VH-VL binders against o27280. Designs and how they scored, part 82

Target 1, 266 residues: o27280
Amino acid sequence: MDSMNVPEVLEIKRIVEESESVKTFIFSWDFRREVRPGQFVMVWDFRDEKPMSVSLIDPVRSEIGISIRRVGEFTDRVHGLSEGDLLGIRGPYGRGFELMGRDILLVGGGIGMAPLAALADEATARGMRVDALVAARTADELLFLDRLEAAGVNISTCTDDGSCGFKGFAHERLLTLEENHDMAAVCGPEPMMFQVMRILDERDVPAQLSLERYMKCAVGICGQCCLDDTGFRVCAEGPVFWSQELSRVREFGRYRRDPAGRRVPW

## First folded at step 3 (VH-VL)

Design q2 (framework fv_bamlanivimab)
Fold by ESMFold2-Fast, scan of step 3:
Structure q2 (fold): chain C 266 residues (1-266), chain A 121 residues (1-121), chain B 107 residues (1-107)
Amino acid sequence: as target 1 above (266 residues)
Amino acid sequence: QVQLVQSGAEVKKPGSSVKVSCKASGGTFSDYAISWVRQAPGQGLEWMGRIIPIFDTANYAQKFQGRVTITADKSTSTAYMELSSLRSEDTAVYYCARDSYDFGSGRMDVWGQGTAVTVSS
Amino acid sequence: DIQMTQSPSSLSASVGDRVTITCRASQSISDYLSWYQQKPGKAPKLLIYAASSLQSGVPSRFSGSGSGTDFTLTITSLQPEDFATYYCQQSYSTPWTFGQGTKVEIK
């Protein structure tokens, strides 16, 4: 039986309030089904299913966490749930991050810090040096700072309004950080990821970038994974891609897809 | 630290075209999008489109599609808005504005002084 | 297109008054809403972005609130320099759209 294709109904064991708009839902997990940072699951509220990145992977406690930002009707309903309530979880799906070298950079924007928080845990457990650039519009939207600090991560912050750390955007802050890294992992709004990728390419730092688009394609919505007129599709290898794979995609950082698969400017 | 300086006022005849420039000084121009917003006399603000110079892409409001072209010259840090087939209804002040395409997308925090375009016979 | 409905169209207030301007979106725009101030003959000036974030250099008497469809700009202790027209603007979906403006006249 393909256990990954059948939702398992799991009890919400604990809920962590990450911000006013973000919660992490924690479930007991059987790690005979391997989960890696950068993979996602389908979350089913018994009405609709949505893909969500795994933000906590804890084999010692036998737990996974899924961080969800409130952005629409589905996520609003899930945010209304309490400890002890039930959700369906199917997966995991997708290609996770690969760790290489000894010194790594994480660049996360908003909810994009969710898969990067899981990656930070694995990297620090392996004895790697981890630098994280955590970006948001305001201080209240910076995510996982306490968790990253507890893991021993070296943290830099930036906010659009200057309410915490550097005032400005992630790529502007990155230009003031002059350290070399063996690799980088990047997750956030696509325009941010494109700018960060260009800077890392100039520094000769190989980068892995996580694209939300792949999550829909992995469950059979092929039109939303087409990223340019040449027919290149994120669903072939995603959601995590190396920067050299994305450099050929003309739509990367320029357009998003609506629910019907139509191109919409950022 | 970015300032936007626009070209001077223009008087145009119906059916002609106008090209307004917006020169950025200070900061890294290509790190931001540039939006174009117009305002007819005594009226509110109307978004026309924007360009993201680093991605070499422009987006337009459907109303202006086919008549407006927004471009950028990175070597001179200058954005341009060209509007063709001018009508009297195009009489307005035209503004360029720095537009964030990262966090706070659509936040126009630095504006040019405006360019008055009058379309008359 | 997302329609932005702003109210009131105009108001008169005295220095020191608390002024409230509202903005309603025709669909949910999350927090992708900015507020601008425009003085006669001048370009608009950004006051608030992301519904509630104060732009650098803007006096703390300005504040924004709301999410989804209903948003509010508040000016506490109105000053003479606050005479202006105020606009809300959504950036959730292209085209960006503005409210029709609220003219604030100080008496």
Scores: ipSAE 0.000, ipTM 0.392, lowest interface PAE 15.4, mean pLDDT 82

Design q20 (framework fv_bamlanivimab)
Fold by ESMFold2-Fast, scan of step 3:
Structure q20 (fold): chain C 266 residues (1-266), chain A 118 residues (1-118), chain B 107 residues (1-107)
Amino acid sequence: as target 1 above (266 residues)
Amino acid sequence: QVQLVQSGAEVKKPGSSVKVSCKASGGTFSDYAISWVRQAPGQGLEWMGRIIPIFDTANYAQKFQGRVTITADKSTSTAYMELSSLRSEDTAVYYCARTSYYGSFDYWGQGTAVTVSS
Amino acid sequence: DIQMTQSPSSLSASVGDRVTITCRASQSISDYLSWYQQKPGKAPKLLIYAASSLQSGVPSRFSGSGSGTDFTLTITSLQPEDFATYYCQQSYSTPWTFGQGTKVEIK
């Protein structure tokens, strides 16, 4: 749709404080413009534009939610806004998650739980059994636990520092969890996702992984979000990729790209 | 309309292997799992395993692990089930079935009779 | 593995009768339950999925109910073509398992 390329100015209807560093901004949305879990929008504060994952999709209330972590100037400004203030929203963009089977494992790290929270809502609404492994560095970075619990999701937590749940990394916790899932969806820091993908591949669990890398353009005409070997453009062909697609990418889990497009080790 | 067409009946010796095919048409082969279910004479239904063609990955019931291999050829929209080290107890009708989004078997092949005898 | 037990193993009925078949799971399976009809010499046919959802093309005289561990299949007004064996199947966790079957025979 052409309307996806022009920012629509929307009023912030409600703000939910998810943690000290994360807020969800809720907007009225016309669902003639379809939105799927795993897709992202460009958020414009009338000065800068940044990609943000959709974390709430509610056709019954005609609302979408966008969860934003405070990590720099743009996000600091957006966090300073109040209900009734305006933001420009363009999109949605990207390939969303696909659901199959009846058993899904969600593995989320930090803000990576945002797109997975939207997916959890859809999966539970469809009657799927949902297990979520919620991982973070510390307890205060664990996101959406109350929302997942309210949806009937079976929750396991882990923190690097041991402040909540299992003490260790997501992949270490995953090794102690039930192996029986029809599919998995994974979103978080790329090194975490790489390790989790390897375990799921060994268990023959098909996984979808969301790569929410820095992006300089929303229409997929630049090379800044390309993957090695395959040439996939995250904004055009992602951000969601199947584990089979990522297993051939030398860059995944080993290198990232800085804002100038240079390869940098994790 | 979705159709699953299986290969013809087989008579096998104990200790041999059998490979049954299941050709899908009329639907999106890669978007669904294909399961294999068997039924011994006069008995009920037993799930053996499934393949998800888009990932070329298969899962098996523990009872059949080590003896069963389920594969898919996406270019021909065909799934295969190979069962090795055949015993007389493996005499059964073998069905392929499409596994729907709800975990139900919504379309079935016609069945392939496999008889294991000396 | 989740064990599925059907009751009765067989029943005799006449055309026009109301028939009920029950299925019990060894643990809670929510509504992850399907019902199938199998006629002699033929592949099974899906009747009901998600415990109570009627499969497209299946006559409305068939209905399913239940949740958790106890489920029922009801045929409101039995027709000649309904004499068959019926199976329940759980899809809550793999391996997916079937009940032992209920044979509906003409009286």
Scores: ipSAE 0.006, ipTM 0.418, lowest interface PAE 14.9, mean pLDDT 82

Design q3 (framework fv_bamlanivimab)
Fold by ESMFold2-Fast, scan of step 3:
Structure q3 (fold): chain C 266 residues (1-266), chain A 121 residues (1-121), chain B 107 residues (1-107)
Amino acid sequence: as target 1 above (266 residues)
Amino acid sequence: QVQLVQSGAEVKKPGSSVKVSCKASGGTFSDYAISWVRQAPGQGLEWMGRIIPIFDTANYAQKFQGRVTITADKSTSTAYMELSSLRSEDTAVYYCAREGYDFRSGYFDYWGQGTAVTVSS
Amino acid sequence: DIQMTQSPSSLSASVGDRVTITCRASQSISDYLSWYQQKPGKAPKLLIYAASSLQSGVPSRFSGSGSGTDFTLTITSLQPEDFATYYCQQSYSTPWTFGQGTKVEIK
């Protein structure tokens, strides 16, 4: 932990435009400080620091990639940067995904496909069969389809508006897919993850889910990263949790937090 | 304090099956995976498979697929390993071991005392 | 399967010596490596997990280092109770695999 708390100033080596709203920033990385799929880093633009999931892990090229969606002032500034510019990177933080069995289902919504893309690379490298359900509001928000296809992943898509693949939500599409998986990994909006978890639990598929909403504390000693009922600190004990752990959390999938930290329904 | 207690030594004939038990006390049985690891006389450690009791799911090393069955009884906090079609090469000490802080860690923080299984005619 | 290779297979040492055992993985396993100590007739005991994290109750003379494919276990100032066989184990991917073991014998 101590070695991970010091931000390192890194040069942006390459930028990949994933969509109109998402870019992947690629940095040289010393893999003596290794990274696992499902972990996050703190990205510092020398004014503000925000948590971002790692979306590419490439030890052969000695590179990591961080995918960032444009959603506010910080991300707007970072999207304005060019190759050769500098960012501070601190981490990695959090518990990554665990792989088990012969086949895995990935269910990703929007930017939630970022950590799952890194996981897909690792699962395919280990010889696992990988099925991915990629969900978004519209076709232009579907991410990493070409990368997943190149890796040999069996892809299903759905969009809320029907502009690509199944018209509907991830859990509605999942009900039409085969039930035979040794495990699943899920990342996306919390209401989506809750519905997907319920279906996977009914099918006896153990699932790991990545929670983004509490990734605001990066040092492992932070009360605001705590989940209701369980006492888990997402930055220290997550962001990846098994579905059985989340089944005990009354807040999961039912409530969100407003800027003042109050519980409000989804 | 966590403790894993295994059943006693077994002597079996070739072609039979053996079922070894591992009873856990202390800690939360359902929140951890239980692995089975064997060691033939004078040899190293060989992982056979594991069970995650909370999900009632097991996975096995390919070498043992079809011959080994690992189960758990959450009401008695007991894991079982059954190995069928025994051969002389299955003579070994069989250990159960708990995986880490939770079932994602993959390291073995507590071990049973071992069960000697001898396969002889 | 990921193959784990230890070096040396055995070594002779005296009380007070510094002992280093190495472990090599056939592919990168990040820091998903543990070290165990086994005494004759006993179950293995966890010494180190996550390549460098000392298990509670284990003496500070034991330390682990490394990442990726190359790992080391170091015992500073060897004690009489440290004569045992040591195993490395990867927890990066199932099946979990162990090194062949390193026997530390009295000189």
Scores: ipSAE 0.005, ipTM 0.408, lowest interface PAE 15.0, mean pLDDT 82

Design q4 (framework fv_bamlanivimab)
Fold by ESMFold2-Fast, scan of step 3:
Structure q4 (fold): chain C 266 residues (1-266), chain A 121 residues (1-121), chain B 107 residues (1-107)
Amino acid sequence: as target 1 above (266 residues)
Amino acid sequence: QVQLVQSGAEVKKPGSSVKVSCKASGGTFSDYAISWVRQAPGQGLEWMGRIIPIFDTANYAQKFQGRVTITADKSTSTAYMELSSLRSEDTAVYYCARSPYYFGSGSMDVWGQGTAVTVSS
Amino acid sequence: DIQMTQSPSSLSASVGDRVTITCRASQSISDYLSWYQQKPGKAPKLLIYAASSLQSGVPSRFSGSGSGTDFTLTITSLQPEDFATYYCQQSYSTPWTFGQGTKVEIK
């Protein structure tokens, strides 16, 4: 039990450059400690610790992967590391995705494709039909397309600038796609996820949505990782929630919380 | 009571550029898409493009791609539309309009008063 | 691009009349349709969003219906201030597109 709360120092086995701003760091992993798509780990660079979603789960190679976007001081330092360097990993934490049915839809925006890529691998391994809608600002920011193709996923893309696939946003593209799915999994910016959830609700497609931004309190000691109206603690009860659960949360897609716990608009 | 207030009328020569501003007052700006819609004299409404300020992303109608740039400054709650390589056919009233896109409707619920742009030699 | 076609392009009516304007999309747009009113020299005013939802502050004589490709705006008892041009608009996908407009003129 203590093994999940103490960081283990692991060697970076391989680094994959996913884009100019995103890298996947791959570590050897002992799969006697189960990891499921949608779960996250705490990454420690011996100075700061940050939550990161697991983007690769490979029991055959005994590896996990963690995809990190360059966005600040911590991520800049981690991006400067090389194969053979060391990072601390603690976890996994959180509720993972649940697979059901035969045909599933994945909708990912930007780095939100990271946990969905791991889910796609598991779904295809189970013989499910997977349709993925991959959204980004530009073509060079679309993530995991080669990996999804290799897994046999049916890929639709959209970019804000029209440089690849549909020109527009994920929810606009979703309206042009077939309505025949047993479930959906969604990860990306909250306003995008809110619009996607509404469309899926109209189609009677049950959806699971991942709220990665609330994973800061992985140990749950302070109870600060919560959603308004329901009292959900994302690190204990999330980050993955069913659309039925999120439909009761008034702040979903409308507000976020700053470090002081104050509601601010998106 | 949110209002969108646009900059004043402009007269431009063919081949020049024009930059129109749209300032939000009395409410929030960042949670909404800001579209630019033009109307030539006696004609209907034509959507030029939009920006979603929180994502700093803009989409343009193909007809204007390469000539139009839509930007937003969150600190001043001001959106801008710059149209280059002006020709006589660009003579129109240009409107900015707010859409609560993140909250579902996609409708333009608040409009600026319009900016008349005349292109003449 | 999704093309929006309104019918009729113009109509003449008297105060108290029931006015119906139709809008047809070149492909299904679900309920991503808005109706606007525009008076000469003024910006458009939103009347209806999501095909059938009345915008706050708009008189109840205005109503919208339809889904998919076929939509209708109805004014049940035309008032003097309702003589204007009406536009439908889709927000299903970019570019957002408007109908050509329907001018409601005094008889």
Scores: ipSAE 0.000, ipTM 0.400, lowest interface PAE 17.4, mean pLDDT 83

Design q5 (framework fv_bamlanivimab)
Fold by ESMFold2-Fast, scan of step 3:
Structure q5 (fold): chain C 266 residues (1-266), chain A 122 residues (1-122), chain B 107 residues (1-107)
Amino acid sequence: as target 1 above (266 residues)
Amino acid sequence: QVQLVQSGAEVKKPGSSVKVSCKASGGTFSDYAISWVRQAPGQGLEWMGRIIPIFDTANYAQKFQGRVTITADKSTSTAYMELSSLRSEDTAVYYCARTGYDFGTGYGMDVWGQGTAVTVSS
Amino acid sequence: DIQMTQSPSSLSASVGDRVTITCRASQSISDYLSWYQQKPGKAPKLLIYAASSLQSGVPSRFSGSGSGTDFTLTITSLQPEDFATYYCQQSYSTPWTFGQGTKVEIK
């Protein structure tokens, strides 16, 4: 039997530049290891290991993709890699999204569109109608628009500065949308997700939200992944939670944890 | 476009308190954190604390422990900073500044009030 | 608290010069770093956020780089209007903290 906690060394098959700060790294994948949208993997550059959401799941080509935003030393090093270079991948880990109904809404902020892009692919392959609200600070930071359009997704955009689509935040744009949905999936910064969740709850739309928190360990034994009011561990019991589960978590939308486990406001 | 407009200059005696207001124009006030930053004459910038109005949460720097209170009134789009037990070293210009949320990184403070001069006579 | 240290504390430069200001955090702050410009008698103005992102309306001669503990603000081809004090600031953990400032004087 294979060790579940040992990284498999995979060759970078191709790299897609999604924006100035985001790249998708694509690997051949043996789909005897099931991967679902909303799950994450640990990416190892032979020095440090970081959790990354799976953004592409393609069983036909036997590929997975991992989208990485340049935000620090680890991601700067990974962004410097080329096709043919090697990375360690272990996992997948976590609870993925659950598709329900016929019409779904995706709400993504920044890199949060990465796991939602994988979900959009699965939902459209199932014949579901997909509406996506894609939010970013500026037009240049809107992610996956061409991929979503190619999949047949109905796209709305919003930017903080008004450079593309609605001027404002995702939740402000959502207030102007009156379409009915059977479920929603939401991924982005917690303050955005909290506001979106409140609107969806008011509209009686069940929502799944993906929390990507600081963590020391991907196997659910780290205290930094624990949510105070419920005892949920994001890496073991998440990262995807239904809105009813998150509504009882006092930290959601208010605080995050730093690498030392301290509460820090958004 | 949000602008932040602060209340006028104050002259106070040691041991008194001062309450400075910061009024946002426009409809985005509730979606931003409001920080208070002070600057003593000829000195650098010092963060005092912030409030996130949508979450009703305030955080303060330890130096001001027990002396500063930051509040917000959503109905008037106004944030307040009250500093008590004033000392001569509290003489400074006090700024409010908003922080938006950069979907994954955290924004810097992109809009600032004009500043309120507070002078504490010794 | 996270300590932010700038270098140099002051500098003089000529119009057209390349100016670099460094900022060091006492612990890793990822890319949660902003740079501000302050002119005498005015409120600070945001130049760079998230270590390297240029604020809308800021001239392209300003750029930021770095991650973790070491950060740099670069002004390419210094202009007379760039006479000011520059501050770095971390937003990784509360309390948010500023560097001591770097005064740039035009020769």
Scores: ipSAE 0.000, ipTM 0.387, lowest interface PAE 16.2, mean pLDDT 81

Design q6 (framework fv_bamlanivimab)
Fold by ESMFold2-Fast, scan of step 3:
Structure q6 (fold): chain C 266 residues (1-266), chain A 121 residues (1-121), chain B 107 residues (1-107)
Amino acid sequence: as target 1 above (266 residues)
Amino acid sequence: QVQLVQSGAEVKKPGSSVKVSCKASGGTFSDYAISWVRQAPGQGLEWMGRIIPIFDTANYAQKFQGRVTITADKSTSTAYMELSSLRSEDTAVYYCARSHYDLGSGYMDVWGQGTAVTVSS
Amino acid sequence: DIQMTQSPSSLSASVGDRVTITCRASQSISDYLSWYQQKPGKAPKLLIYAASSLQSGVPSRFSGSGSGTDFTLTITSLQPEDFATYYCQQSYSTPWTFGQGTKVEIK
């Protein structure tokens, strides 16, 4: 895949409110620039630039969507924008998901459902059977349920507090689901992904996991994109990794690093 | 509650090797890391290394690199520490301990009872 | 390697006393510091993790504080079972390292 270094200024065509804290920003897109589920773009508000996963890929309508959770200064400013306002978009970057087999499992936690929603669209369009486990802390944080249902996805939910579906964590719910899948794709908080990967490894289900935490370097040249022990650069070699690759990473599921290189607990 | 049960005391000659086992009882160590810590008579605690069985990854203090090997058998919930080229200075009690490897990484909340290893000429 | 230095190396105290033990790291370790108690012939026992978090089942008279390079373990009202050796340990960087220990003895 090609990395792109020039921001294009695009008009916000439509905004979908996914939850109280999450919005999807939709732009017209020229699909001569290929975009695949699991890739990310750099979003520029003319002051700061942040990486965001592509959550909607619609070649028929010539649109892409980018789902953004309100978590800090940059995302607060972007959430304050309206249809017709402008954002700079650079990319796409990174490795996308690979679809394999006929029956696939998606496991998403919170905003991690965003890239998986795009993958679900592609998988169902190819005639694959898609089972999705959608996990969140509370019912209000479950994302894309209506979109997944419209795509023909078999949906299971779980919430930590029991406000919707299974009461418990994603990996606890996964233990109650059918074991027959040709592959899985997982995206969400790293501790959740670690536990899910462990179960999928025991079932001999090859899994692809998306690590969104180290996407500061759009071209993959900054040290902050590197994982401990392996030297993987998430923005250049990821953000999507096979579970076999992540089993060699001592950071995965344990800690991350701040901009100064200090260990920060999850 | 999980308990860690270690193998019995060993008396070894200089130049030989010793392999100490640590078995999780009342649960598994699959969700944790297992560290090995030694204590020479009248001395403090010295971390030797750890293994994270799920990741099949072990790391060691450089002082022991090349002499120590830490392994785990997930099927029996047993971790092992093998120390080679033994010297009298290796006479110590060797502990295994469960390490948390996620949030706040590296604290050890469950400890084995210890294995006395004596190296005598 | 990160060096951990405890002060004092030993102290004498009576039941009911307030005991303070300090630990200094040779470089900043954020809050990746744990405190352990060890009684003669026994394995160490975790008291405090993440510099200030009390381990479940540990009496509230034990507390930890500090960040960066300077850390403190406090025992507010010393009990007979608290006469032991105490160790700090950093888990910021491998190899994980312990302080030399502080022996709390009956006066």
Scores: ipSAE 0.000, ipTM 0.392, lowest interface PAE 16.7, mean pLDDT 82

Design q7 (framework fv_bamlanivimab)
Fold by ESMFold2-Fast, scan of step 3:
Structure q7 (fold): chain C 266 residues (1-266), chain A 121 residues (1-121), chain B 107 residues (1-107)
Amino acid sequence: as target 1 above (266 residues)
Amino acid sequence: QVQLVQSGAEVKKPGSSVKVSCKASGGTFSDYAISWVRQAPGQGLEWMGRIIPIFDTANYAQKFQGRVTITADKSTSTAYMELSSLRSEDTAVYYCARVEYDYGSGYFDPWGQGTAVTVSS
Amino acid sequence: DIQMTQSPSSLSASVGDRVTITCRASQSISDYLSWYQQKPGKAPKLLIYAASSLQSGVPSRFSGSGSGTDFTLTITSLQPEDFATYYCQQSYSTPWTFGQGTKVEIK
């Protein structure tokens, strides 16, 4: 459908400081309006509106959380807010992650761990085995480690500078891991995501990527294509895509998926 | 769409250094890797290195390691390539290019317009 | 380093001809291959990525195929604007390397 939903003005109930540059803003939420991991909302500070991924979904407390990195004028203003202040929220929008199988690998870079943290909660609640590869530039920028550990997630870390875990990029760390999974979910900087996809494809692990550039297209706000030359209907299909969807032209007529999600020749 | 605009032509003496700039517009600079590729007159294309600005990490072709430095300034959306100890065989057009990936396959689009660097004694 | 060898180094063709350019890698590179077109005095232009994916805005007469070590770029019904030098490039392993180029000239 079209973008006819009106924003609701909600009170900031709680703020969690995740790092020097990242805060999670928590709001009361009426779960008659369903929210799934991988979906986003439009956050309105009464001047500008920006898409933000949902990082916490808690029906027991009737709360959602939105994690925001301080990177520009809008996010700097939002970071200046306190508990009790108001923000406009519209949504949720977009296609969320789908879970299948018994085992899942999460690969997150920086703020990309935010939607994956919500997914980890759902996967563990379903009884899935969850392994997370958490990547950042430095140890201080690794996000949600305590939350993931509390959920029972098996955590591996890597940092570009070697300050925590493997020294190097997420895809370089992934090459040293020999585990098999029924599926994977990936979110982070675009170069990281595509390198990780390639490795997972070669291992026959179906992967979902959250392409944040597609968030604007999903709500009909698209003055530019978020990812050129894909052939997808960008306004309807983002932000989460299966790796098979991104490479469908190469697989079309060659492979099908078995019940475990593995590629099988026709 | 992303556009890349490079600095103007340079004429340098052997033994000096040159620093070429590449300014990105029309997208989030930190989301892209930037490669530098050179082409000597009448010759083919030669990859020099790549920087991933979000991680402040650069990788170089071994042939240039020790002489080349690739940096990025996120505040100005500008990547730089500095080549030191210039020799006549460094005379070339130097291109910057945005790196995109399809399942890890790196490809270059768009390209900057090129910067001619002439090293003459 | 992975060596990329193109064949032929040059060819002469007429408008309307079918042109095939080959690229061979010194080791298997899966489908980590791109094709570029370069006209004199201009920056290269992406034609094909991931061995067979056509870049947006590139005419459908261009196609790529192959995997492993052997790759081809095909131009069906050559047009006047297609006279240029063509390069293949691998991104399987650093340093990323280009073929030596194939010059397509007017017959």
Scores: ipSAE 0.000, ipTM 0.389, lowest interface PAE 16.7, mean pLDDT 81

